# Miniprotein binders against q96jn8r1131to1294, part 161

Target 1, 164 residues: q96jn8r1131to1294
Amino acid sequence: TLEFLENHGKNILLSNGNRTATRVASYNQGIVVINQPLVPQLLVQVRIDFLNRQWTSSLVLGVITCAPERLNFPASACALKRAAWLLRGRGVFHNGLKICEKFGPNLDTCPEGTILGLRLDSSGGLHLHVNGVDQGVAVPDVPQPCHALVDLYGQCEQVTIVNP
Below, E stands for the ipSAE of ESMFold2; O stands for the ipSAE of OpenDDE; V2 stands for 0.75 times the mean of E and O plus 0.25 times the DockQ between their complexes.

## First folded at step 14 (miniprotein)

Design yj7 (at its last look DockQ between E and O 0.96; V2 from the best seeds 0.88)
Fold by ESMFold2, look of step 14:
Structure yj7 (fold): chain B 164 residues (1-164), chain A 82 residues (1-82)
Amino acid sequence: as target 1 above (164 residues)
Amino acid sequence: SPEEIIEEIKKLIEEAIYLAMKGDKTKAVELLQKALDLVNKLGDTLFQKAVDDALKAIDKGDPWYAELILDWALELAEEKSE
């Protein structure tokens, strides 16, 4: 089943059969990757379990197309400058460049209990789901294979993989 | 040396982003202004612009975007000095 990879940010502790990721220090070094690539019939969902309002900003969602098992992740997803598409706040970023100002809800305002999902459609479009509701295509043609990524950044200190 | 200046700038930026993430905009801005003084010693006009843009991002409450801008600028500055 779906799990977080053992290759992750330095501040992450995995638990619950590698289905829960907790950031245990600071505001960064919290990148985690789902162990299976996205395919059209796969919806990857995570629940926000714990937010610490001491920090500003919150989680980043996205995909990477390079093999994730041996990557050296940067401290923050904003430094992913190759093979990466990210959703942060309302923005969409490709390789560190903002390509869309306003897509979906502001992820920084999602409360604890929010379920966020990523899937590919049959044309390679990347969809965001929020509490089971498809927000549409964030990125129209993502190369395959790609892996879902979460950066437990800022306020977001714990997420858990959940079934659709 | 330029290498020592870049290392000090990197430390100031890291501390400034940490403070901005904790909501202390005033101290974050102070540290980035100190970093800008060091960037001026390098004569790197692109880096100077990046610090200005990062200061604007922090003022708007977006330290993630400030971090993104400054990470690009540091990478380019390190590339030029090597």
Scores: ipSAE 0.828, ipTM 0.912, lowest interface PAE 0.7, mean pLDDT 93
Fold by OpenDDE base, look of step 14:
Structure yj7 (fold): chain B 164 residues (1-164), chain A 82 residues (1-82)
Amino acid sequence: as target 1 above (164 residues)
Amino acid sequence: SPEEIIEEIKKLIEEAIYLAMKGDKTKAVELLQKALDLVNKLGDTLFQKAVDDALKAIDKGDPWYAELILDWALELAEEKSE
């Protein structure tokens, strides 16, 4: 079953069989990683459960290719400088560098209840799904194995892994 | 010492980003200006440029990107001080 790893950001509290992550303090220290690596055609989805409007910005989605169980998580995903592809706002980042200015919907404006998904296609392309709709390839070639990452950042205080 | 200055800069940056994330752009900018003054003491032109870019990011409402920029700058500055 898909769960968040016990190795997570300092402000995260896991619940619901480790399928729900809640950031319980500040706006950061909220990185979680899903236990099973992404494989082609596996759709991994999380639902935005709660947004706290006292903060700006919102969650970051992405994938990492390093061993997540041994990763020393930084306070924010923006500090991931290697083996990381990130989606935030409408931008795509690789190892701390912006590689795409405008992609898909603005993640900062997704309301509560939005279901966000990541899926690898047979060519290694990383797809973003929003409420079940494939938004296209965000990253054309992602090394495998890789793990889905969610940074509960800013407004986003709780997410839950949901089945397709 | 440069190490001590970098630590002060780091603290200012952390507080600035926090305030920016709270939506207080004005106070965030003030703190980054203080950080810029310290950066100038280091004579680090790359760090100076990073602070300027971060200020622009905060101004247009993107504190995450400001944080990214400043994280790079701090990392490079710390490497220089070693």
Scores: ipSAE 0.892, ipTM 0.946, lowest interface PAE 0.5, mean pLDDT 96
ESMFold2 (binder alone), look of step 14: mean pLDDT 81; pTM 0.770

Design yj8 (at its last look DockQ between E and O 0.92; V2 from the best seeds 0.89)
Fold by ESMFold2, look of step 15:
Parts: structure tokens; sequence; C-alpha cells
Structure yj8 (fold): chain B 164 residues (1-164), chain A 82 residues (1-82)
């Protein structure tokens, strides 16, 4: 069973058998990580449960390739400058550097109820899914093992792991 | 010392990003302009450019990207002071 790790951002409260993450303060300190590494047959999906439109910007999706259980997470995913690949807005970022301007939909415009998915293909390519629809390869060759990451940033105050 | 100036810049940046995240662009810009005055005292041209780029990102409604730019600038400035 997929769950969020107990090691998470300081403003996160886990519930629903560690399948739901809620940011309970401020706009940041909201990084969560899925407990199992991605493998080609695994689709990790989260549903956006709650958006607070009083904040600006929204969630970040991505992967980290270092062991997440004891990692000291920064306040915001933008500060992940090692072993990280992030999807934010329409951009793709590697270790804090933008490597693609336009991939998939603008994540900042995804409404409540949107289901976002991450999976690896057989070549190690990272795919984004939006409401079940494959958006293609965001990152062509992600090192393994890697773990899916969500930063409940800004507007995004709650997400839940859902089965595909 | 440079370390004390960098710590003050960091506090201004943190507050500015918080205010931008809450939609108070005017106050966020004022705080980043104060941070820029301190960066000018350090004589750090890369940091000056980073603050200018962050101001542009806030104006476009993208405080996440402003935070990314400024986090890099702080990391580089802290390494220079050591």
Amino acid sequence: as target 1 above (164 residues)
Amino acid sequence: SPEEIIEEIKKLIEEAIYLAMKGDKTKAVELLQKALDLVNKLGDTEFQKAVDDALKAIDKGDPWYAELILDWALEIAEEKSE
C-alpha cells in the first residue's frame, strides 16, 4: 500500500492511514514523499482535495533519487538542489534549474478533484498523468531508485493518494 | 560583517515571499527593495541581478519562481562569505 512517509514537511499532518496529507499552516513546509520507490509498473496518483485560493502558486510534483526517510527537507521544493526533478506550473526543473519551459498542463490551474499521476516507463522516462491521461515524458532518464514527491505549496492544502 | 548583512537580507526575503504569497505585492516589493539596498552594500552583482529578476517574477504573479531565484542567490552569497 502506498502511503506518505512519516518524514515530511513541518506543516504537514497525515491522516487516512497516511494516505492523506494536509498543510495546516502557512504556505510552505509542505513536502511529502511516497513510501515506495517508483518502478515501471507502478502508477502513483494523488487527488487534489483542497485548494485555498487566497494563496498564490500551487503544488509541485516530482521525484527525488536520494533516500527520503531521514532527509532534512527544505521549506519549499524549489530549494531542492540535489537529486531532484520537479514539475511546477508548466516548467520542469532539475536541481533548481529550469530545463523545460512547457510540459503538460499548467499545474497551477488544476482544480480540486484533479488526479495527478507519476510513473516511469521502461526506459526510465518520467511520465505525468492528468485525470488518467498520459501527458508524455517529462524527464527522459531518471535514475533509479527514485521516490515521488509532492510539495503542498501555496494554494494546495490537501492531497490524497488514490488507486489508479 | 557580511554574515550579519546576509542574515538581514534573508529575513527580508522570507517576509517578502510570504507577503507575495498572500497577494500583497506592494509590500513584498518594498521589502525586496530594502534587501536590494543591503545587497548593494555587499557589492554582489549576481545577487543584485537575482533580486531584480525576483521582483519581475513577483510582478508576474510567480512568487515560487522568485523564491527559487533568491534561494540560489542566498546560497551563493553564503558560500562567498566563507
Scores: ipSAE 0.853, ipTM 0.926, lowest interface PAE 0.6, mean pLDDT 93
Fold by OpenDDE base, look of step 15:
Structure yj8 (fold): chain B 164 residues (1-164), chain A 82 residues (1-82)
Amino acid sequence: as target 1 above (164 residues)
Amino acid sequence: SPEEIIEEIKKLIEEAIYLAMKGDKTKAVELLQKALDLVNKLGDTEFQKAVDDALKAIDKGDPWYAELILDWALEIAEEKSE
């Protein structure tokens, strides 16, 4: 079953069988990783449960290719400069460098209840799904194995893994 | 020492980003200006450019990108000081 790993950001509290992550302090230290690696045709989805408007910005989605169980998480995903592909706002980042300016909807403006998904296709392309709609390939060739990552950042205070 | 100055810069940056994330752009900029003064003491032109770029990002309402830029700059500066 899909769940968040026990190794997570310092401000995260896991609940509901580790399927729900809640950031309980500040705006950062909220990185979580899903236990099962992404494989072709597996759709991993999370729902935005709560937004706290005292902060700006919102969640970051992405994948990492390093071992998540041993990763020392930085305070923010922006500090992941190795083996990381990130989606934030409408941008795509690889190891701390912007590789795409405009992709998909703006993640900073997704309302509560939005379901965000990640899926690898047979060619290694990473797809973003929004409320069940494939937004296209965000990253054309992602090394495998890789794990889905969610940074509960800024406004995003709670997410839950949901089944397709 | 350069190491001590970098630590002080780091603290200012952390507080500046926090304030920017709270929506207090004015105070965030003020703190980054203080950080810039310290960067100038180091004579690190690359770090100086990074702070300027971060200031622009905050002005545009993108503190996450500012944080990213400054994280790179701090990492490089720390490596140079070792």
Scores: ipSAE 0.891, ipTM 0.945, lowest interface PAE 0.5, mean pLDDT 96
ESMFold2, look of step 14: ipSAE 0.852; ipTM 0.923
ESMFold2 (binder alone), look of step 14: mean pLDDT 82; pTM 0.779
OpenDDE base, look of step 14: ipSAE 0.888; ipTM 0.944
ESMFold2 (binder alone), look of step 15: mean pLDDT 82; pTM 0.781

Design yj9 (at its last look DockQ between E and O 0.92; V2 from the best seeds 0.89)
Fold by ESMFold2, look of step 14:
Structure yj9 (fold): chain B 164 residues (1-164), chain A 82 residues (1-82)
Amino acid sequence: as target 1 above (164 residues)
Amino acid sequence: SPEEIIEEIKKLIEEAIYLAMKGDKTKAVELLQKALDLVNKLGDTEFQKAVDDALKAIDKGDPWYAELILDWALEFAEEKSE
């Protein structure tokens, strides 16, 4: 069963059988990782449960390719400079460098209730889904194994893993 | 020492990003200008450009990207002081 890993950001509280992550302080220290690597062709989804619009900027969604169980997470996903591919706003970032200016919708505008998905295709391409709709290939060749990552940053204070 | 100056710059940056995240652009800019004054004492032109770019990102309402820029700059500055 897909769950958020017990190794997570310091401001995260896990609940709902570790399928819900809540950031309980500040704007950062909110990185969570799903416990099983992405399986090609299988969609992994999280729902945005709660946004606090008093903060600026919102969640980051992505993958990491290093083993997540013992990783020391930085305060914010922007500081992940090894083995990380991130979607933030409309940008795609690899190891702290922007590699695409405009991909998919602006994630900062996604309201509560939005379901965001990640899927590997057969060639290792990483797809973003928004409310079930495939946005195309964000990253063409992600190494495997990789784990889905969410940074509950800024406005985003709660997400839940949901089934497709 | 350069290390003490870098630690003060880091403290100012952390406070500035927090304020920008709360929507207080005015105070965030004030703290980054103080950080820039200290960066100028180091003579680090790459760090100076990073602070200017971060100020632009904050002005556009993108403190996440400002944090990204400044995290790189701090990493390079800390590496140089070793």
Scores: ipSAE 0.858, ipTM 0.928, lowest interface PAE 0.6, mean pLDDT 93
Fold by OpenDDE base, look of step 14:
Structure yj9 (fold): chain B 164 residues (1-164), chain A 82 residues (1-82)
Amino acid sequence: as target 1 above (164 residues)
Amino acid sequence: SPEEIIEEIKKLIEEAIYLAMKGDKTKAVELLQKALDLVNKLGDTEFQKAVDDALKAIDKGDPWYAELILDWALEFAEEKSE
């Protein structure tokens, strides 16, 4: 079953069989990683459960290709400058560098209830799904194995892994 | 020492980003201006440019990108001080 790993950001509290992550303090220290690596045709989805409007910005989605169990999480995903591809706002970042200015919907404005998904295609392309709709390839070639990452950042205070 | 200055810069940056994330752009900018003064003491023109870019990001309402920029800047500054 898909769960968040016990190795997570300092402000995260896991619940619901480790399928729900809640950031319980500040705006950061909220990185979580899904236990099973992404494989082709596996759609991994999380639902935005709660947004705290006292903060700006919102969650970051992405994938990492390093071993997540041993990762020392920084306070924010922006500090992941190795083996990391990130989606935030409408931008795509690789190892701390912007590689795409505008892609898909703005993640900073997704309302509560939005279901965000990541899927690898047979060519290694990383797809973003929004409410079940494939938004296209965000990253054309992602090394495998890789793990889905969610940074509960800014407004985003709770997410839950949901099945397709 | 440069190391001590960098530590003070770190503190200012952390507080600035926090305030920016709270939506207080004005106070965030003030703190980054203080950080810039310290950066000038280091004579690090690349770091100076990074702070300027971060200020622009905050002005545009993108504190996450400001944080990214400043994280790179701090990393490079620390490497230079070693």
Scores: ipSAE 0.894, ipTM 0.948, lowest interface PAE 0.5, mean pLDDT 96
ESMFold2 (binder alone), look of step 14: mean pLDDT 81; pTM 0.769

## First folded at step 15 (miniprotein)

Design kq1 (at its last fold request DockQ between E and O 0.88; V2 from the best seeds 0.89)
Fold by OpenDDE base, fold request of step 17:
Structure kq1 (fold): chain B 164 residues (1-164), chain A 96 residues (1-96)
Amino acid sequence: as target 1 above (164 residues)
Amino acid sequence: DEKEEKIEEIIYRAFELSDEGELEEALELIVEAIRLAVENKDEELLVWAIYIIANIAQQLGDPELLEKVLELAEEAYERTKDPEIKWLIEYLEKDK
């Protein structure tokens, strides 16, 4: 069963069998990691449940390639020092380095109800899915094992893991 | 520790500034962070700082700076054998 790990950002409250993450304070400290590592052809999806339009930026989605249970999560995913591959806005980042300027839809403008998915293909490419539509390879040759990460940042105050 | 936290804050601030388009200020900060990381013998933060300065260099569109970053990364890899640095070297060689 897919669920968020108990090791999470300080402002996160887990519910619904740890399938729902809610940021209950501030605009940051909202990182969560899904328990099962991504394996080829496994589609992991989260639904944006609630947005607070007070903020400009929204959630960050990606993967980490280190052991999630050992992580001391920073206030934001962008402050992850290593082993991080992140989708923010329309950009793709690796450890703070923008490796793609324009990819997929702008995550900062995805409305509530949007279902975002991550999937590894057989070649190790990380795909983004938006409402069931494959947006293509965001990151080629992602190191494995890796875990899906969601940073409930800014606007994004709640997400829920959903089945494909 | 305290020094580590300080360096981390500087690195992240450099990233934020670069993200905001304040590239010159970002560059100044990240150079300082690199200096501090080396001084403190913090290889992890050094690696991260190298990623950030690479990001800044890309945004500046400065090929000479990018070359310097590549050299810095190569030196760091020779010393640390950090796979993250190996990845960066390969990336920079393709995208410089």
Scores: ipSAE 0.913, ipTM 0.960, lowest interface PAE 0.4, mean pLDDT 95
Fold by ESMFold2, fold request of step 17:
Structure kq1 (fold): chain B 164 residues (1-164), chain A 96 residues (1-96)
Amino acid sequence: as target 1 above (164 residues)
Amino acid sequence: DEKEEKIEEIIYRAFELSDEGELEEALELIVEAIRLAVENKDEELLVWAIYIIANIAQQLGDPELLEKVLELAEEAYERTKDPEIKWLIEYLEKDK
């Protein structure tokens, strides 16, 4: 059963059997990680539940390739120094290096109700899905094991793990 | 460590400035952070700083700076054998 890990950003409250994460303060300190690594070819999905449009940027979605259970999370996913592959806006980042300028839709404009998915293909390529539609390979060969990560940043105040 | 935290803050600020399009200011900060990380012998922060200066150099479109970044990464790889630096070297060398 997929759940968000108990180790998470300081402004996060978990609910719904740890399948829902809410950012209850500020605009940051909202990193959550799914408790089990991605299983190749199986889709992991979260729904954007609540947005606050007063902020300009929104959630970050990606994977972390180191063990997350005891990791000290920074205030923002973009400050992860190692082992991070992140989708932000339309960009793809690895440890702060933008490796793709324009991939998929702009995450900053995804409305409430959007279902975002991550899937590893057989070659270790990381795919983004938006409302069930495969957007292609964001990262061609992600080290494994890796865990799905969401940073409830800015606009994004709540996400829920949903089944495909 | 207070020095480590300060270097970390400078690196992240350089990233933020680059994200805002303030590339000259970002470059000045990340060069400072690299010098401090080397002085403090903090190889993990140095590796991250190399990622950030690579990001800045890429945005500037400055091939001479990118070559210097690659040399710095290769030197760090020889000292650390850090797979994160190996990945970066391969990335910077790939045909785009």
Scores: ipSAE 0.872, ipTM 0.937, lowest interface PAE 0.5, mean pLDDT 93
ESMFold2, look of step 15: ipSAE 0.851; ipTM 0.933
ESMFold2 (binder alone), look of step 15: mean pLDDT 79; pTM 0.759
OpenDDE base, look of step 15: ipSAE 0.904; ipTM 0.957
ESMFold2, look of step 16: ipSAE 0.861; ipTM 0.935
ESMFold2 (binder alone), look of step 16: mean pLDDT 79; pTM 0.760
OpenDDE base, look of step 16: ipSAE 0.908; ipTM 0.959
ESMFold2, fold request of step 17: ipSAE 0.863, 0.854; ipTM 0.936, 0.934
ESMFold2 (binder alone), fold request of step 17: mean pLDDT 79, 80, 80; pTM 0.765, 0.766, 0.775
OpenDDE base, fold request of step 17: ipSAE 0.912, 0.909; ipTM 0.960, 0.959

Design kq10 (at its last look DockQ between E and O 0.94; V2 from the best seeds 0.88)
Fold by OpenDDE base, look of step 15:
Structure kq10 (fold): chain B 164 residues (1-164), chain A 96 residues (1-96)
Amino acid sequence: as target 1 above (164 residues)
Amino acid sequence: DEKERKIEEIIYRAFELSDEGELEEALELIVEAIRLAVENKDEELLVWAIYIIANIAQRLGDPELLEKVLELAEEAYERTKDPEIKWLIEYLEKDK
């Protein structure tokens, strides 16, 4: 089953069989990683459960290609030194390099209840799904194995893994 | 160690500044971080710093700076053989 790993950001509290992640303090230190690596035809989805509008920005979604069990998580996904492919706002980033200016909906403005999904296609393309709608390839040729990562940042205080 | 932490902080600050549009200041900081990483023989931080300076150069739209970044990346790859740097080189050459 899909769960968040016990190795997570310092401000994260896991519940619901490790399928729900809640950031219980501050605006950062909220990175979580899903246990199973992405493989073709596996759709991994999380639902935004709660937003706190006192903060700016929202969750970051993406994948890492390093071993998640041993990763020392920084305060935010943007501070990941390597092996990171991230969707933030409307941009796509690789290790801090913006490789796409405008992609899909603005993650900073997704309301509560939004379901965000990640899926690898047969060619190694990483797709973003929003409420079940394929937004296209965010990152081509993603190295495998890779794990889905969610940074509960800013407004985003809780997410839950949901089945397709 | 303390040196590593300092370099990490500089690199992240450079990223933040670039994200805020303060590209010139970001450039100054990241250049310093690169020098420090080389001096400390920290290959991991060097690779990260090269990604950040590539991002800054890209946002500045400075082709000469981008060329310098590419050269820096190539030199770093010769030393480290880091696949992350190889990816960056291929990316920069494609978008050239």
Scores: ipSAE 0.897, ipTM 0.955, lowest interface PAE 0.4, mean pLDDT 95
Fold by ESMFold2, look of step 15:
Structure kq10 (fold): chain B 164 residues (1-164), chain A 96 residues (1-96)
Amino acid sequence: as target 1 above (164 residues)
Amino acid sequence: DEKERKIEEIIYRAFELSDEGELEEALELIVEAIRLAVENKDEELLVWAIYIIANIAQRLGDPELLEKVLELAEEAYERTKDPEIKWLIEYLEKDK
């Protein structure tokens, strides 16, 4: 079963059998990683449970291609120095380089209840799903193995892993 | 450790400034971070700094700066054979 990995950001509390992550302090230190790598038949989905609108930026979603069990997470996903492919706002980033200006919806405006999904296609393309609707290929050829990552940043205070 | 953390903080600050549209300030900081990473022989931080200056160079639309960034990336690739740098070189060359 899919769970958040016990190695996570310092402000995260895991609950609900490690399927729910809550940021319990500040606006950052909220990185969580799914405990299994993505494979073509696996759709990882999280629901946005709680947002705090006092912040302007919201969650970051993406993948890392390095081993997550011993990784020292930075305060924010955007500070990952390597092996990171991230969706933030409407942008797509690789290690701090913006590779796409507009892809999918603006994550900063997604409301509570939004279900966000990640999967790999057979060519290694990373797809975003929003409420069950495939948004297309965000990243055309992601190295494998890779793990899905959520940064409960800013507005986003709680997410829960949900089944497709 | 202390030197590496300072360099890392400068690189991230340059990213933040670039993200906010303060491209000239971001460039000034990332050039300093690159100088420090080279002096400290920190190849991992240098690779990340090259990603950040590549982002700044593209947003500035400065082809002379981009050429210098490519030269720096190619030199780093020859030293390290890091696939992250190879990816960046290929990415930047495709915008031509």
Scores: ipSAE 0.836, ipTM 0.926, lowest interface PAE 0.6, mean pLDDT 92
ESMFold2 (binder alone), look of step 15: mean pLDDT 79; pTM 0.762

Design kq11 (at its last look DockQ between E and O 0.90; V2 from the best seeds 0.89)
Fold by OpenDDE base, look of step 16:
Structure kq11 (fold): chain B 164 residues (1-164), chain A 96 residues (1-96)
Amino acid sequence: as target 1 above (164 residues)
Amino acid sequence: DEKERKIEEIIYRAFELSDEGELEEALELIVEAIRLAVENKDEELLVWAIYIIANIAQALGDPELLEKVLELAEEAYERTKDPEIKWLIEYLEKDK
């Protein structure tokens, strides 16, 4: 069963069998990691449940290639020092380095109800799915094992893991 | 570790500034962070700082700076053998 790990950002409360993450304070400290590592053909999806429109930025989605259980989460995924591959806005970042300027839809403008998915293909490419539509390869060769990460940042105050 | 925390804050601030388009100020900060990381022999923060300066150099479109970043990365890799640095080297070389 896909769940969020108990090791999470300070402002996160988990519910619904750890399948729902809610940021209950401020605009940050909202990082969560999904328990099972991504393997080829496994589609991991989260639904944006609630947005707070007072902020301009929204959730960050990506993967980490370090052990998630021991990770000390910074206030924002953008401050992850290493082993991070992140989708923010329309950009793709690796450890703070922008490796793609425009990819897929702008995550900052995805409305409530949007279902975002991550999937590894047989070649190690990380795909983004939006409402069931494959947006293509965001990262061509992701080190494995890796875990899906969601940063409930800014507007995004709640997400829920959903099955395909 | 107070020194480590300070360096981390500088690195993150450099990233924030770069994200905001304040590339010159970001560059000044990240150079300082690199210096401090080297002095403190903090390999983890050095690696992160190298990624950030690479990002800044890329945003500036400065080929000379990118070359210097590559040299810095290569030197760091020789010392640390960090696979993250190896990836960066390969990335920078590919984009030349």
Scores: ipSAE 0.904, ipTM 0.958, lowest interface PAE 0.4, mean pLDDT 95
Fold by ESMFold2, look of step 15:
Structure kq11 (fold): chain B 164 residues (1-164), chain A 96 residues (1-96)
Amino acid sequence: as target 1 above (164 residues)
Amino acid sequence: DEKERKIEEIIYRAFELSDEGELEEALELIVEAIRLAVENKDEELLVWAIYIIANIAQALGDPELLEKVLELAEEAYERTKDPEIKWLIEYLEKDK
């Protein structure tokens, strides 16, 4: 079954059979990774369970293309120096370079209860789903294997892996 | 690795400033970080710094700076053969 890896940000507590991640301190140190790489038939979905609107920024979604099990995570996903493709706010980023100004919804305004999904298509394109609706290709040709990542940043204090 | 950590912090601060719209200050910091990464022979941080200066140059809309960034990336690729810098070169060339 899909779970968050035990290797995660320092402010994360895992619960619910490692399917729920909660950031229990500060605004950062909240990176979690799904325990299986993405394959075309796999839709990884998380539900936003709890937001604290005092912060202006919210969660980051994306993939890393390096092995996550023993990676030393930075405080924020945006500080990943390599092998990172991230959806953040309204944009898409690769290693800190904005490659798309606007894709899908603004993640900083997604409400509690929103279900966000990531999957690869057969060409290696990374798709975002929002409440079951495919938003199209965020990144056209992601190297494989890649691993789904969520950064419980700022507003986002809890997410849970849910089934399609 | 105290020097490496400090260079990393400068690069990330440049990214933050760029994200906040302080592009000239971000550019000053990332140029300093590139110099320090070269001096320290830190190829991983240099490659990341090249990504960040590319981001800043795009945000400025400065084609002359982007061309200089491409030249820097090409020189780094000759040294490292790093596939991350190869991807960046291809990305920047497609936009020309």
Scores: ipSAE 0.877, ipTM 0.942, lowest interface PAE 0.5, mean pLDDT 93
ESMFold2 (binder alone), look of step 15: mean pLDDT 79; pTM 0.756
OpenDDE base, look of step 15: ipSAE 0.898; ipTM 0.955
ESMFold2, look of step 16: ipSAE 0.861; ipTM 0.937
ESMFold2 (binder alone), look of step 16: mean pLDDT 79; pTM 0.758

